# Ledger of designs, part 3: VH-VL binders against Very-long-chain (3R)-3-hydroxyacyl-CoA dehydratase 3 (HACD3)

Target 1, 90 residues: Very-long-chain (3R)-3-hydroxyacyl-CoA dehydratase 3 (HACD3), of Bos taurus (Bovine) (a7yy55r5to94)
Amino acid sequence: VLTPHVYWAQRHHELYLRVELSDVQNPAISITENVLHFKAQGHGAKGDNVYEFHLEFLDLVKPEPVYKLTQRQVNITVQKKESQWWERLT

## First folded at step 1 (VH-VL)

Design e2 (framework fv_ebronucimab)
Fold by ESMFold2-Fast, scan of step 1:
Structure e2 (fold): chain C 90 residues (1-90), chain A 124 residues (1-124), chain B 111 residues (1-111)
Amino acid sequence: as target 1 above (90 residues)
Amino acid sequence: EVQLVESGGGLVQPGRSLRLSCAASGFTFDDYAMNWVRQAPGKGLEWVSGISWNSGSISYADSVQGRFTISRDNGKNSLYLQMNSLRAEDTALYFCAKDSYDFWSGYPDYFDYWGQGTMVTVSS
Amino acid sequence: QSELTQPRSVSGSPGQSVTISCTGTSSNIGAGYDVHWYQQHPGKAPKLLISGNSNRPSGVPDRFSGSKSGNTASLTISGLQAEDEADYYCQSYDSSLSGYVFGTGTDVTVL
C-alpha cells in the first residue's frame, strides 16, 4: 500500500489535513466519528499510482468531511465534535 | 501585501441597526477564518465574532449573541457584520482581523493581520 | 473575570527590560491554550508581536520574547527603545465561553 505524505493543523473546532498528491481526481474519502479513510489516484512520492491511508482520531469528530482539490494537494477539513485543542491528531 | 479595509461605521441611535463591511486583498480570502474585534474609546480589545472559511462554523461573544450576525462573501473577498438592537455599550472602533492558518507550525487562533477599523458610535 | 488579567501599566528607561504578565483561569491559559501578544501604538491597529506563547513573526526584533507557565504568560521586552511605547494585549481561547479572550491591556511607558 502506498501512503501519501499527510500534514495536519487545527483550530478549536476544526482539523485540517493536507494530502500531498498532485492531479487527484475523484478521491474516496470516508469518515466515521473516530476514523478517516482516504484513497485516490494521483501523483505522489512513488509516481502516478493509487494512494491510501487511514487514521484513528484522538477524540470524536463529526462524520461529514469537506475537501478542496488543488493541482498539488488535497485539503480535507473535519469538524470536531467538541471544540477543544488537541495535543495530538491520533 | 495583505490589506483589510473596514467601512460602514457611523453615528446611530440606540435600538437601530448598522452593517459593517471589510474588503480583503493580498491573500486567498476563502482559505482563512475571519474575525471582528472591537475596542471602546480608551478601553481594551474585545473579540466579537468569528467565521470559518466556508461559513460552516460561526461564533459570537456572549455580549452580542442574538443581536449581531457575521457573514462573508468569498466571491467578493468581503466580510460583514450586521448589528441589530444597538446599545450605547456597543460604541467602539470595529476591526476586521484575519485568522492565522499554518499547516506546518500548528500556531493557530491568532490574528496575523488587522484593518484600521471603522468607528461605531451609539448615542442619542 | 471574562478577560485575562494584565497590569495597567509598566515603565522603564531606554536600555532596560520590562516584563508584562497575563493571568488566566482554568478554562483558558490554565487549560493549556496558547497565548499570543499584540502591540498597539496610539491611534493605530494592533500588530501581532508573539504567536504560540513564544514564536516571533518575521520582522519582530528578538528583544521581544514570550513564555507561559501554568495559568500565566509573560511578555518580556529587553533593551527598551522609545518606539516600544505602546499598549500590549495578550490573547487566548476560553473553553467555558467557546470564544477568544483578550487581556485587559498594559500601557508601556519609556521614560
Scores: ipSAE 0.005, ipTM 0.617, lowest interface PAE 10.5, mean pLDDT 85

Design e3 (framework fv_ebronucimab)
Fold by ESMFold2-Fast, scan of step 1:
Structure e3 (fold): chain C 90 residues (1-90), chain A 124 residues (1-124), chain B 111 residues (1-111)
Amino acid sequence: as target 1 above (90 residues)
Amino acid sequence: EVQLVESGGGLVQPGRSLRLSCAASGFTFDDYAMNWVRQAPGKGLEWVSGISWNSGSISYADSVQGRFTISRDNGKNSLYLQMNSLRAEDTALYFCAKGTVEIYSGDSYYFDYWGQGTMVTVSS
Amino acid sequence: QSELTQPRSVSGSPGQSVTISCTGTSSNIGAGYDVHWYQQHPGKAPKLLISGNSNRPSGVPDRFSGSKSGNTASLTISGLQAEDEADYYCQSYDSSLSGYVFGTGTDVTVL
């Protein structure tokens, strides 16, 4: 299973994930209150391939992410269930 | 303000070549796919060619495959279309268009910004 | 290349509603790819009107709406106004062509 590079940032009320994967079409993104699963075909560090990852959040999130695709990356915004600063993503 | 400016169009004889350019500004050019779309006088829109942000994915309409070459220079924020073996049927206004997608329902890219077009007339 | 099928023309009176259909195949709309709509006034470049089947870009009035079912998408213009006289094009992605396809175009006339 190939995993893409993923970067994160935060505010008190939300999390931002930047997935370094270009030319993504039809990503499968699912989220619960504590887990995010990502699977997509796109161009990453190992070329054109299927890339997948999952992560277990440090605390609870709202299970309704917002996504934006550019040609170079997938940007995911997740709302925190409790507005607070997280020491770690997972 | 996003701006796309096409140039290079003109009158050319059948069988000759022509190179179109598109200068982009107002957005991060190397984050987006770029496309050429044409429109013959009084006719509809026809997608011609597209290129991904890093030139890793390139595609062409069947009508131009093997004759046209799309390329980009991210350092110059520019898109190009090299047109070889031109035919009368290639006569059209050629638009440069920015490709964008937002994941809410599918994976089909849309063209959110267009240039004004550059006219290519293939005639003897 | 394959085009999506639209009616050539649609007409209505001010305040009326008109609907433009866009019919594709199993390799584009029928495969689940989103449909986008463009408005083109004479002598001007196309302008994005609807993205992702039903989303309106900022600045597009809510009287423009889009929908999709099966292999057909529709654009509805309610409260028709004189400024809506234009050509309208649908667009999707075709997996068998590995490229984008546009509709045949519809001329909207306000009587």
Scores: ipSAE 0.005, ipTM 0.610, lowest interface PAE 12.4, mean pLDDT 85

Design e4 (from e1 with heavy chain I100M Y101G S102Y S103D G104S W105S E106G; framework fv_ebronucimab)
Fold by ESMFold2-Fast, scan of step 1:
Structure e4 (fold): chain C 90 residues (1-90), chain A 122 residues (1-122), chain B 111 residues (1-111)
Amino acid sequence: as target 1 above (90 residues)
Amino acid sequence: EVQLVESGGGLVQPGRSLRLSCAASGFTFDDYAMNWVRQAPGKGLEWVSGISWNSGSISYADSVQGRFTISRDNGKNSLYLQMNSLRAEDTALYFCAKDMGYDSSGYYFDYWGQGTMVTVSS
Amino acid sequence: QSELTQPRSVSGSPGQSVTISCTGTSSNIGAGYDVHWYQQHPGKAPKLLISGNSNRPSGVPDRFSGSKSGNTASLTISGLQAEDEADYYCQSYDSSLSGYVFGTGTDVTVL
C-alpha cells in the first residue's frame, strides 16, 4: 500500500489537509466522526500508483469534508465538531 | 476565454505518419492533464491518449499503443500527437480535450477543440 | 476497447421526457467511478452536459438531469425540445484500461 505525503494546518473550527498527489483520478474519500479514509489513483513519490491512507483524528469532526482536486494536489477541508485548537492531528 | 485549436490533419496513405498540434489559451495550461479523443465519420467518440500536467503520466488506448506518441510543451501551451504507421481505421476527426481537475467529481473533459480531420486512404 | 453500453436511438415528442441509459462493468461504473455526459449536435464538437453523475455546468438547462445506481447511469431530458435533437455520450474512467471510456452513443430524435 503506498502512502502519499500529507501536510496539515488548522484554524479554531477547521482542519486543512494537503495531499501531495498529482493527476488524481476518481478519488474515494470517506469520513466518519473520527476517521478519514483516502484512496486514489495518482502520481506521487513512487510514480503512478494507487495511494491510500487512513487518518484517525485527535478529536471528533463533522462527517462532511469539502475537497478540491487540482492537477498538482488534493486539498481537503474538515470541520471540527467542537471549535477548539488541536495540539496534534492524530 | 478557454480555447483549444487543433491543426496538422490531412490526407495520408496507409503506413505514413502525421503530427497533430493543439494550441491552448485562456487557462493555466501546465495545471491540467490533456487528452486526444477521436471520432470516425458517422461513429462514436473514442479516447486515444492522455498526458498529465508534467508529462509524468502518459496512457494510450490499446488500438494506438506503440504507434502514437502524445507529448506537450508547457512553455508553448501546446499539445501534440505523433501518429506513426497509420491505418485506414485511424480515419477520424481528432479532438484536443482538457481534463477538469478542480473538483471532487474526477476527471472529465470540460473543453474541447473543433477537431482536425485525419483521412488515411490509398 | 470496452465501451459503455447505450441504446442506439431514443425518440419522443415535444414536451415528453426521455431517458438514456449507460451501462458499464465492474472496472468502470461498477467500481464507483463517476459518469459524465456530453451532447453533440451534427458537425459540432461535444459539449459537457452533466459532470459527476448529476452536476449541471453553468448554461445547461435544468431539463437535463443525471443519476447513477450500481452499474448503470441515466440521463433524463424533460420537456423535450427540437433543439435537443443530437447525439449523447456517457463517459467514465476504466481502471483495467487506465484510461477513459465512452458510451456507444445515443441519437435522440424529436418527432
Scores: ipSAE 0.006, ipTM 0.605, lowest interface PAE 11.5, mean pLDDT 84

Design e5 (framework fv_ebronucimab)
Fold by ESMFold2-Fast, scan of step 1:
Structure e5 (fold): chain C 90 residues (1-90), chain A 121 residues (1-121), chain B 111 residues (1-111)
Amino acid sequence: as target 1 above (90 residues)
Amino acid sequence: EVQLVESGGGLVQPGRSLRLSCAASGFTFDDYAMNWVRQAPGKGLEWVSGISWNSGSISYADSVQGRFTISRDNGKNSLYLQMNSLRAEDTALYFCAKEYGDYVWEAFDIWGQGTMVTVSS
Amino acid sequence: QSELTQPRSVSGSPGQSVTISCTGTSSNIGAGYDVHWYQQHPGKAPKLLISGNSNRPSGVPDRFSGSKSGNTASLTISGLQAEDEADYYCQSYDSSLSGYVFGTGTDVTVL
């Protein structure tokens, strides 16, 4: 399984994930049982391939992520279920 | 070159409104959170308001909550601050500031020159 | 509303070292939020000097260093130079305010 490079940041009510993967179309992004699943075809560190990862959030999130595609990355915004600071992502 | 240019400041009477604008260039505007920071003459820096890259997260300092509205137009690379019910204590130089990275550091790496707002009769 | 506390002023001679403290509370620095430092010369916009407690942006001399412990962050300027004469501000995020908070500012004088 090929995994992309992923960076994260937060505000009290939101989580931000930046996935380093270019030329992506229609990524499959879902949240089940507070586990985010990501799968997409795109250009990453190992070239043109299918990249995927999953992560279980430290605390509860709303089940509908929002994403934006740019030339070089997939930016994902996730709403926290409770507004609070997280010490870590997982 | 990365640049932020503010405009819209001026002299205004108490109780009136002003709209500030900040024009961004040289970076992908819609990837970054943006902020307004003010500085009264001879005083320190005070954070006013912030907005996330997608306008999904907006916050205000208690001193301006309910009076000011921050917004952005990513298609125009522009940030705005609608200032209503202005008070004498809102007199300050207003800076537009970009957050470093996509909320990674939350430091303000790029600042505009500021636009002066004077609230006086 | 509550600002981070900095000394009003610090002074030194060229070549000396000065340290500026920035003291917060349990809702900001004490909660683990990063501290950033800005330098502001008279009549100019602030410039980012230190990000994330101790990281220097490209172009900032290694004479500037930052650290953080508990409720307090510190900015140290070693080998003080005339051009270091400026106001310095710390900044953090405050969870009780749901926003950013700046320090009271420190005027650095180089004799």
Scores: ipSAE 0.005, ipTM 0.622, lowest interface PAE 10.2, mean pLDDT 86

Design e6 (framework fv_ebronucimab)
Fold by ESMFold2-Fast, scan of step 1:
Structure e6 (fold): chain C 90 residues (1-90), chain A 125 residues (1-125), chain B 111 residues (1-111)
Amino acid sequence: as target 1 above (90 residues)
Amino acid sequence: EVQLVESGGGLVQPGRSLRLSCAASGFTFDDYAMNWVRQAPGKGLEWVSGISWNSGSISYADSVQGRFTISRDNGKNSLYLQMNSLRAEDTALYFCAKDTSYEYVTGSEYYFDYWGQGTMVTVSS
Amino acid sequence: QSELTQPRSVSGSPGQSVTISCTGTSSNIGAGYDVHWYQQHPGKAPKLLISGNSNRPSGVPDRFSGSKSGNTASLTISGLQAEDEADYYCQSYDSSLSGYVFGTGTDVTVL
């Protein structure tokens, strides 16, 4: 199990996570107790493997992430509980 | 469609001042850090300055520290570079470049996903 | 100096592969910061070619690939074509500068 490269951006009401993982099918993505859990089979920096990570958000988020798959990435959108800018992701 | 359009370049004498502008469109300007990158004729790229989405974090290359001031007006979707005490070595094409995050000084993953066409600044007597 | 080191030039024939290295220091690539690559044709603005060491943006041919090991990153262009003749720059973040750093640039010539 390896950790993928993950990048983030934000708007007042949303967080965007870009997971650099190719050819992903049926990723397991969930938010429980303000922690994002990610696990997927795909092609990353260490080749074809199972990649996994978790992160606890700096502030409260809504518990249902939305994601979109592309050939090269998994793009995750998370809604902030309160509309505000965050100094850090975690 | 993301567009960045620089303006304000020209011929200026050493020791004088010049102000560059960059007009942004096609994205939520106040969500992203912005940067100025320059390129002297026939030379490589040099990062000049960056500013976070809220102007709370600002950084400069050592070569321009104390002489240049970066600023932004989120209400006008505009980025600026005030250049004072200009030197011959400041002669370059100046590019406006969009960062991939709201905070350019944090994280290792940030890069410039869109660039303007550049505006030429020539400092000579 | 804080510039990332690239070879001045590399050359190849159509259909061949060329590789451009980008060597940093302990405050940038050696610290684990990602490397990104830009392509610049004469008279044009730079264009993002590779992000996050190895990711290709939409519209970039799969002939372009990136990798990173230790304090050195590499850009490989396979199946070299005439339109690949351009300058290539790597870029990372430098913690000692609290800012971005570019490579010295590499001129790719297709012979």
Scores: ipSAE 0.000, ipTM 0.598, lowest interface PAE 12.0, mean pLDDT 86

Design e7 (framework fv_ebronucimab)
Fold by ESMFold2-Fast, scan of step 1:
Structure e7 (fold): chain C 90 residues (1-90), chain A 124 residues (1-124), chain B 111 residues (1-111)
Amino acid sequence: as target 1 above (90 residues)
Amino acid sequence: EVQLVESGGGLVQPGRSLRLSCAASGFTFDDYAMNWVRQAPGKGLEWVSGISWNSGSISYADSVQGRFTISRDNGKNSLYLQMNSLRAEDTALYFCAKAPYYDILTGYSEFDYWGQGTMVTVSS
Amino acid sequence: QSELTQPRSVSGSPGQSVTISCTGTSSNIGAGYDVHWYQQHPGKAPKLLISGNSNRPSGVPDRFSGSKSGNTASLTISGLQAEDEADYYCQSYDSSLSGYVFGTGTDVTVL
């Protein structure tokens, strides 16, 4: 399984994930209160391929991600269930 | 090299309209949220309006809501501010500013690059 | 409109340290939103100096540092140099306004 490069950032009530894949359309994003699964066809570090990853979040999130596709990345915004600062993503 | 170049400022009478433009280069324009920030002569910075990468999210400061309209043309790498019903208190240098995030409402972000500004003077 | 409160001016001698405070409310800094800092030299556009409370963008010297606690953020400039003479602005997000808010600005003078 090929894993894309993923960056993250946060605010008290939100998490931001930046997935470094270009030429992506309609990624498969599955989210529960504590797990996010991502799978997409796109261009990444190992060329044109299927890339996927999963994250088990440090704390609970709302199961309604928002994502935006750009030329170079997939940006995912996830709402935290409780507003608090996380010391790590997972 | 990221560059933002504003234009369209000038002297205008109260109650009239003016349209500002910002030409962007050196980055992928349609990946980022864009903002207008103004500064009255000798005063501080005031955020005016922001727009997400795809124009799906737009927000305005209360002082300009209903009078100003922000828009963008990603095919031309350009940001615009249509200013209607101008008032003396709208007199300011208007800066175009880039966010490092794609969305204005969900990106509680900084403004990582700024243009040099275009001066708008509203007086008789 | 709601602004973040900064002192009008601070001054110091070359090599000294100065600190600029930025005080907000429960709808912005107190709500946990990040604070960003900008440096503006006379006649120039603002330049991002500190992002996300304490992160220095590439090219910003480590003598600039930021911190945040409760309703207040602080920018500290150590080893003051003549080139630091400028206006400094903090910025955050305000949930009551659904928009961005800037500080009142601080003039730093190097005497």
Scores: ipSAE 0.006, ipTM 0.616, lowest interface PAE 12.1, mean pLDDT 85

Design e8 (framework fv_ebronucimab)
Fold by ESMFold2-Fast, scan of step 1:
Structure e8 (fold): chain C 90 residues (1-90), chain A 123 residues (1-123), chain B 111 residues (1-111)
Amino acid sequence: as target 1 above (90 residues)
Amino acid sequence: EVQLVESGGGLVQPGRSLRLSCAASGFTFDDYAMNWVRQAPGKGLEWVSGISWNSGSISYADSVQGRFTISRDNGKNSLYLQMNSLRAEDTALYFCAKDHWGDSYYYYGMDVWGQGTMVTVSS
Amino acid sequence: QSELTQPRSVSGSPGQSVTISCTGTSSNIGAGYDVHWYQQHPGKAPKLLISGNSNRPSGVPDRFSGSKSGNTASLTISGLQAEDEADYYCQSYDSSLSGYVFGTGTDVTVL
């Protein structure tokens, strides 16, 4: 199973995930209040392949992700359930 | 109610053109990639072309590359297929199909299909 | 072109199990791309039957199951019913084509 490079950032109320995959169409994103699963066809470090990852959040989130595709990346925005600063993502 | 309705098919002579339309309703059209898939009478399914939600990524089957053009108008919830230089082998029922945006990590595929519009290329 | 290979037909009696194979190459199934299955009754549009190798959309009976290993995916129909008589197609993504590829299709006959 291949994993893509993933970066994250935050605000008090939001998490931002940047998945470094080019030419992604229609990714499969599943989110619960504590886990995110990602799977997509795209161009990553190991070429054109299926890339996937999962992560368990440090604290609870709202299970309503928003994503936006660009030519070079998939940007995912997740709302925190409680507005607070997280020391780490997981 | 989630629905796709194709139109524009008909009988045409080889070498001529047709433009197919697909009207979408009941979902947020500009969140999904869209496809054209065809089926010749009595034959199997063949993917023809696909277009991403923002038209930033477009691809074609080798059999239609250079002759067909896929496009979409998100403001009108519509998908199009411009078919030029038609050949007898393009005779088929043409389906409009929506990619499924997975709410679960294992959901893919085309989950909504139209009824199809028949294109017959004959002399 | 590079269609996924399926048997032309399979047959079974009511209550029996039948399995349909779908064989690809290193640019599609072998590269790890998911396989989806469609059911098509005569004169109707295809219906998504199995999504992402093994997931059943809402409303699909649990007697339909999918699996994938290496270059091959399989659809198994257990407890075969008369209404299962239809054509079945697998579908995946092909990186060399930068597009979707369908299987050759399998006609299921309930005897």
Scores: ipSAE 0.006, ipTM 0.604, lowest interface PAE 13.8, mean pLDDT 84

Design e9 (framework fv_ebronucimab)
Fold by ESMFold2-Fast, scan of step 1:
Structure e9 (fold): chain C 90 residues (1-90), chain A 123 residues (1-123), chain B 111 residues (1-111)
Amino acid sequence: as target 1 above (90 residues)
Amino acid sequence: EVQLVESGGGLVQPGRSLRLSCAASGFTFDDYAMNWVRQAPGKGLEWVSGISWNSGYISYADSVQGRFTISRDNGKNSLYLQMNSLRAEDTALYFCAKDLYGSGSYFDEFDYWGQGTMVTVSS
Amino acid sequence: QSELTQPRSVSGSPGQSVTISCTGTSSDVGGYNYVHWYQQHPGKAPKLLISDVSKRPSGVPDRFSGSKSGNTASLTISGLQAEDEADYYCSSYAGSDTYVVFGTGTDVTVL
């Protein structure tokens, strides 16, 4: 399983994930049992390939992520279930 | 230049319906959450409803829940507010407002506003 | 939904400083650092003036500054100018049940 580089940031009510993958189309992104599942065909550190990762959030999140594609990255936004500052992502 | 232009306001009797529109230009419309904020004559601002860039998240103020429906058409760069069962207390100038951050921010901070469209609910 | 409390009006002369308070609860202003200020001239749309308690958007003069202590946020306008005459509204994030709550508004008069 190839894992892309992922960066994160936050506000009190939301989380931002930046997935470093180029030329991604139709990524599979879902949240089940507070675990984010990501799988996409794209260009990463190991070339053109399928990249996948899972992460279990530190606290509860709403189950509907939204995302935006750019040429070089996938930007994912997740709503926190309770508005608070998180010390860690996981 | 970012522009938001509201339309559809007018005088309407209690219990009737109106549909407001907001035409957006000067930014990538489908990257941002959009909002309706109202201001009653001589009063302050009240957030009414918001919709995420992809319509995946929608929320309403308690005062309008069940009566108003927010929607958007990204192909037309347009935001809408369907207002049903209108009441005298819905009388206000209705602003279209854009969230500051892209797909990462919802219904918090508004960097651009339209000029508003006046809705008057009266017998 | 409750509103954040602001003074109805404040006034000053050109070159003076005025401060507008915005008082909420521990569930909005006191609980989060997401307090924003908007300036509204008569007949115009609101304009974002200060974000996240104290951050100035591009193009906003240094004369405008924001701060927060406990349940009260403050907007200070130093070196008051005639064009600062407007209504000022604070807003705060109030949790995912409510999202945004606005202040009652303050009319700034430059004498």
Scores: ipSAE 0.007, ipTM 0.615, lowest interface PAE 11.0, mean pLDDT 85

Design f10 (framework fv_felzartamab)
Fold by ESMFold2-Fast, scan of step 1:
Structure f10 (fold): chain C 90 residues (1-90), chain A 123 residues (1-123), chain B 107 residues (1-107)
Amino acid sequence: as target 1 above (90 residues)
Amino acid sequence: QVQLVESGGGLVQPGGSLRLSCAASGFTFSDYYMNWVRQAPGKGLEWVSGISSSGSTIYYADSVKGRFTISRDNSKNTLYLQMNSLRAEDTAVYYCAREDYSSSWYYYGMDVWGQGTLVTVSS
Amino acid sequence: DIELTQPPSVSVAPGQTARISCSGDNLGDYYVYWYQQKPGQAPVLVIYQDSKRPSGIPERFSGSNSGNTATLTISGTQAEDEADYYCQAYDSSTSYVFGGGTKLTVL
């Protein structure tokens, strides 16, 4: 299984995930039981391929991710259920 | 050696068109996101357009949308910028620049730049 | 949308430390890149991802990025460091965003 590189940042109420994968079309992104599931065809470190990962958040999030596609990234915004600063993502 | 060489710049009247080329050598061109960045005389750097490694994903600065078209030919290691409906404010040195997505877990900024090609739009 | 603000000029004596700031709302949440440009030449990447140096860039160049401000620091500044310096960030909605540039004068 090929996994893309993922970076994160945060605000008190939001998490931002930047998935380093270019040429992505129609990614499958969902949150179930506080786990983010990502799968997409795109261009990453191993070339054009299917990339996927799963991420269990440190604390509770709302199950409604929003994403934007840019030319080189998939940017995912996730809402925290409780506004607070997280010491780590998982 | 890794290098980028731009060509195609020149003097054009307003409303005219030019096609810029950027020839890449010394690296696997098809692995890299490529950008066009311009600089008006005596001014700062302004990002113009970018294209993914396969060419499937393309973005433009608002100032050039609908007028400029970025493209690439990976078999020829060449990046292009087709510029139509040119305006005086498009006068600038145009650089092609590589984004290094080749090592470790990070996108890099623009690590390799060409020498630039001057586009002058005047009557 | 992030906007990057740099001072238009900074002056430093040879051997002194130059500090060039780049300010933007929550800039610490973005990776910042720094470019050096000498007259008539293409930009040269001197710092990538906030604080890392490309191969061949002198160790006197360093970077940091926290809160709303990224800083390029040049210790023991030399005459050949005189140039324009640009910061750049990547925002997912706008792609590459450049600061207005800072002219470093080494007197």
Scores: ipSAE 0.005, ipTM 0.603, lowest interface PAE 13.8, mean pLDDT 85

Design f11 (framework fv_felzartamab)
Fold by ESMFold2-Fast, scan of step 1:
Structure f11 (fold): chain C 90 residues (1-90), chain A 123 residues (1-123), chain B 107 residues (1-107)
Amino acid sequence: as target 1 above (90 residues)
Amino acid sequence: QVQLVESGGGLVQPGGSLRLSCAASGFTFSDYYMNWVRQAPGKGLEWVSGISSSGSTIYYADSVKGRFTISRDNSKNTLYLQMNSLRAEDTAVYYCARDFGDSYDYYYGMDVWGQGTLVTVSS
Amino acid sequence: DIELTQPPSVSVAPGQTARISCSGDNLGDYYVYWYQQKPGQAPVLVIYQDSKRPSGIPERFSGSNSGNTATLTISGTQAEDEADYYCQAYDSSTSYVFGGGTKLTVL
C-alpha cells in the first residue's frame, strides 16, 4: 500500500490535513466511524501511482470532510464535533 | 514587470494551420504551469490547453485534441500553440495565461494574462 | 464533471452592492477564481481561492464559496467596475472550467 506524506494542523474547531500528492485524479475521501479514508491516483514519493491511507481520529469529528485540490497537494478540512485542542491527531 | 505577450494570430482558411507564440518576461518562466485560453467574438472564456513547468505534462480541451499542440522553450521564455486543421469555430482571441502557483504548488487559477492575439478562420 | 452557471447580467446603481453568483454541484469543494474583463482587454484576476484578493485589487471586492454557490460581492459599486465577470474552477476530469460570464452594468 503506497502512503502519501500527510501533515496536519488544527484550530479549536477544525483539523487541517495536507496530503503531499500532486496531479491528483479521482480522489475518494470519506469519513466513516471516525476514520478518514483517502485513495487517489497521483504523483507521490513512489512516482505516478495509487496512494491511500486510513486515519482514525483521536476524538469525534463530523462526517463531512471538505477538500480542495492544488497541483501539488490535497488540502482536507475536517470539523471537530467538540471545539477543543487535541494533543495528537490519532 | 511581469508580462505575457502573444503573437502569430491572423486570417487563415478552414483546414489551414497557424502557430501562436507567447513571450514571457519579468518572472522565472520555467517555474510555472502555462495555459492557452480562447474567447470567440461576443462569447465567454474557454480553456484550450495547459503545459507543466518542465513541459512533460500536457492537457487539451476535447474540442482541440488531435489538432492543436502546446509546447514551450524555457531557454527562450516562450510558450507555443501549433494549430492544425483549423475550423470556423476556432475563430477567437487566444490568450496565454500563467497558473497562479509556482513549481512547488499549482493552484489551478490564472493570475497573469497576455493581451491576446486574434485568430480568424474564414473562407 | 462540474459545470458553472452564472446569470447573464446584473444591474446596480452607483454606490450599491452588486452580487454575482456562480453555481455548480458541490462547488464548495473546489477553489473558485473570479476574473474581470473590460471591453477589448484581457481578463484580470480579482479574487483567488474563493475569497482572497490579489495585491492592487480594491477592498470593495470580496468572495465566498459554500455548498453549491460561489458569490462575488462588489460593495459601493463604481462606474469603473462595469465589466464582464467570469468564475472559474478546476476539476480533474475537465481541467479548467469557466462560467458563462455575467455582464455587470452600473446604471
Scores: ipSAE 0.008, ipTM 0.640, lowest interface PAE 11.5, mean pLDDT 87

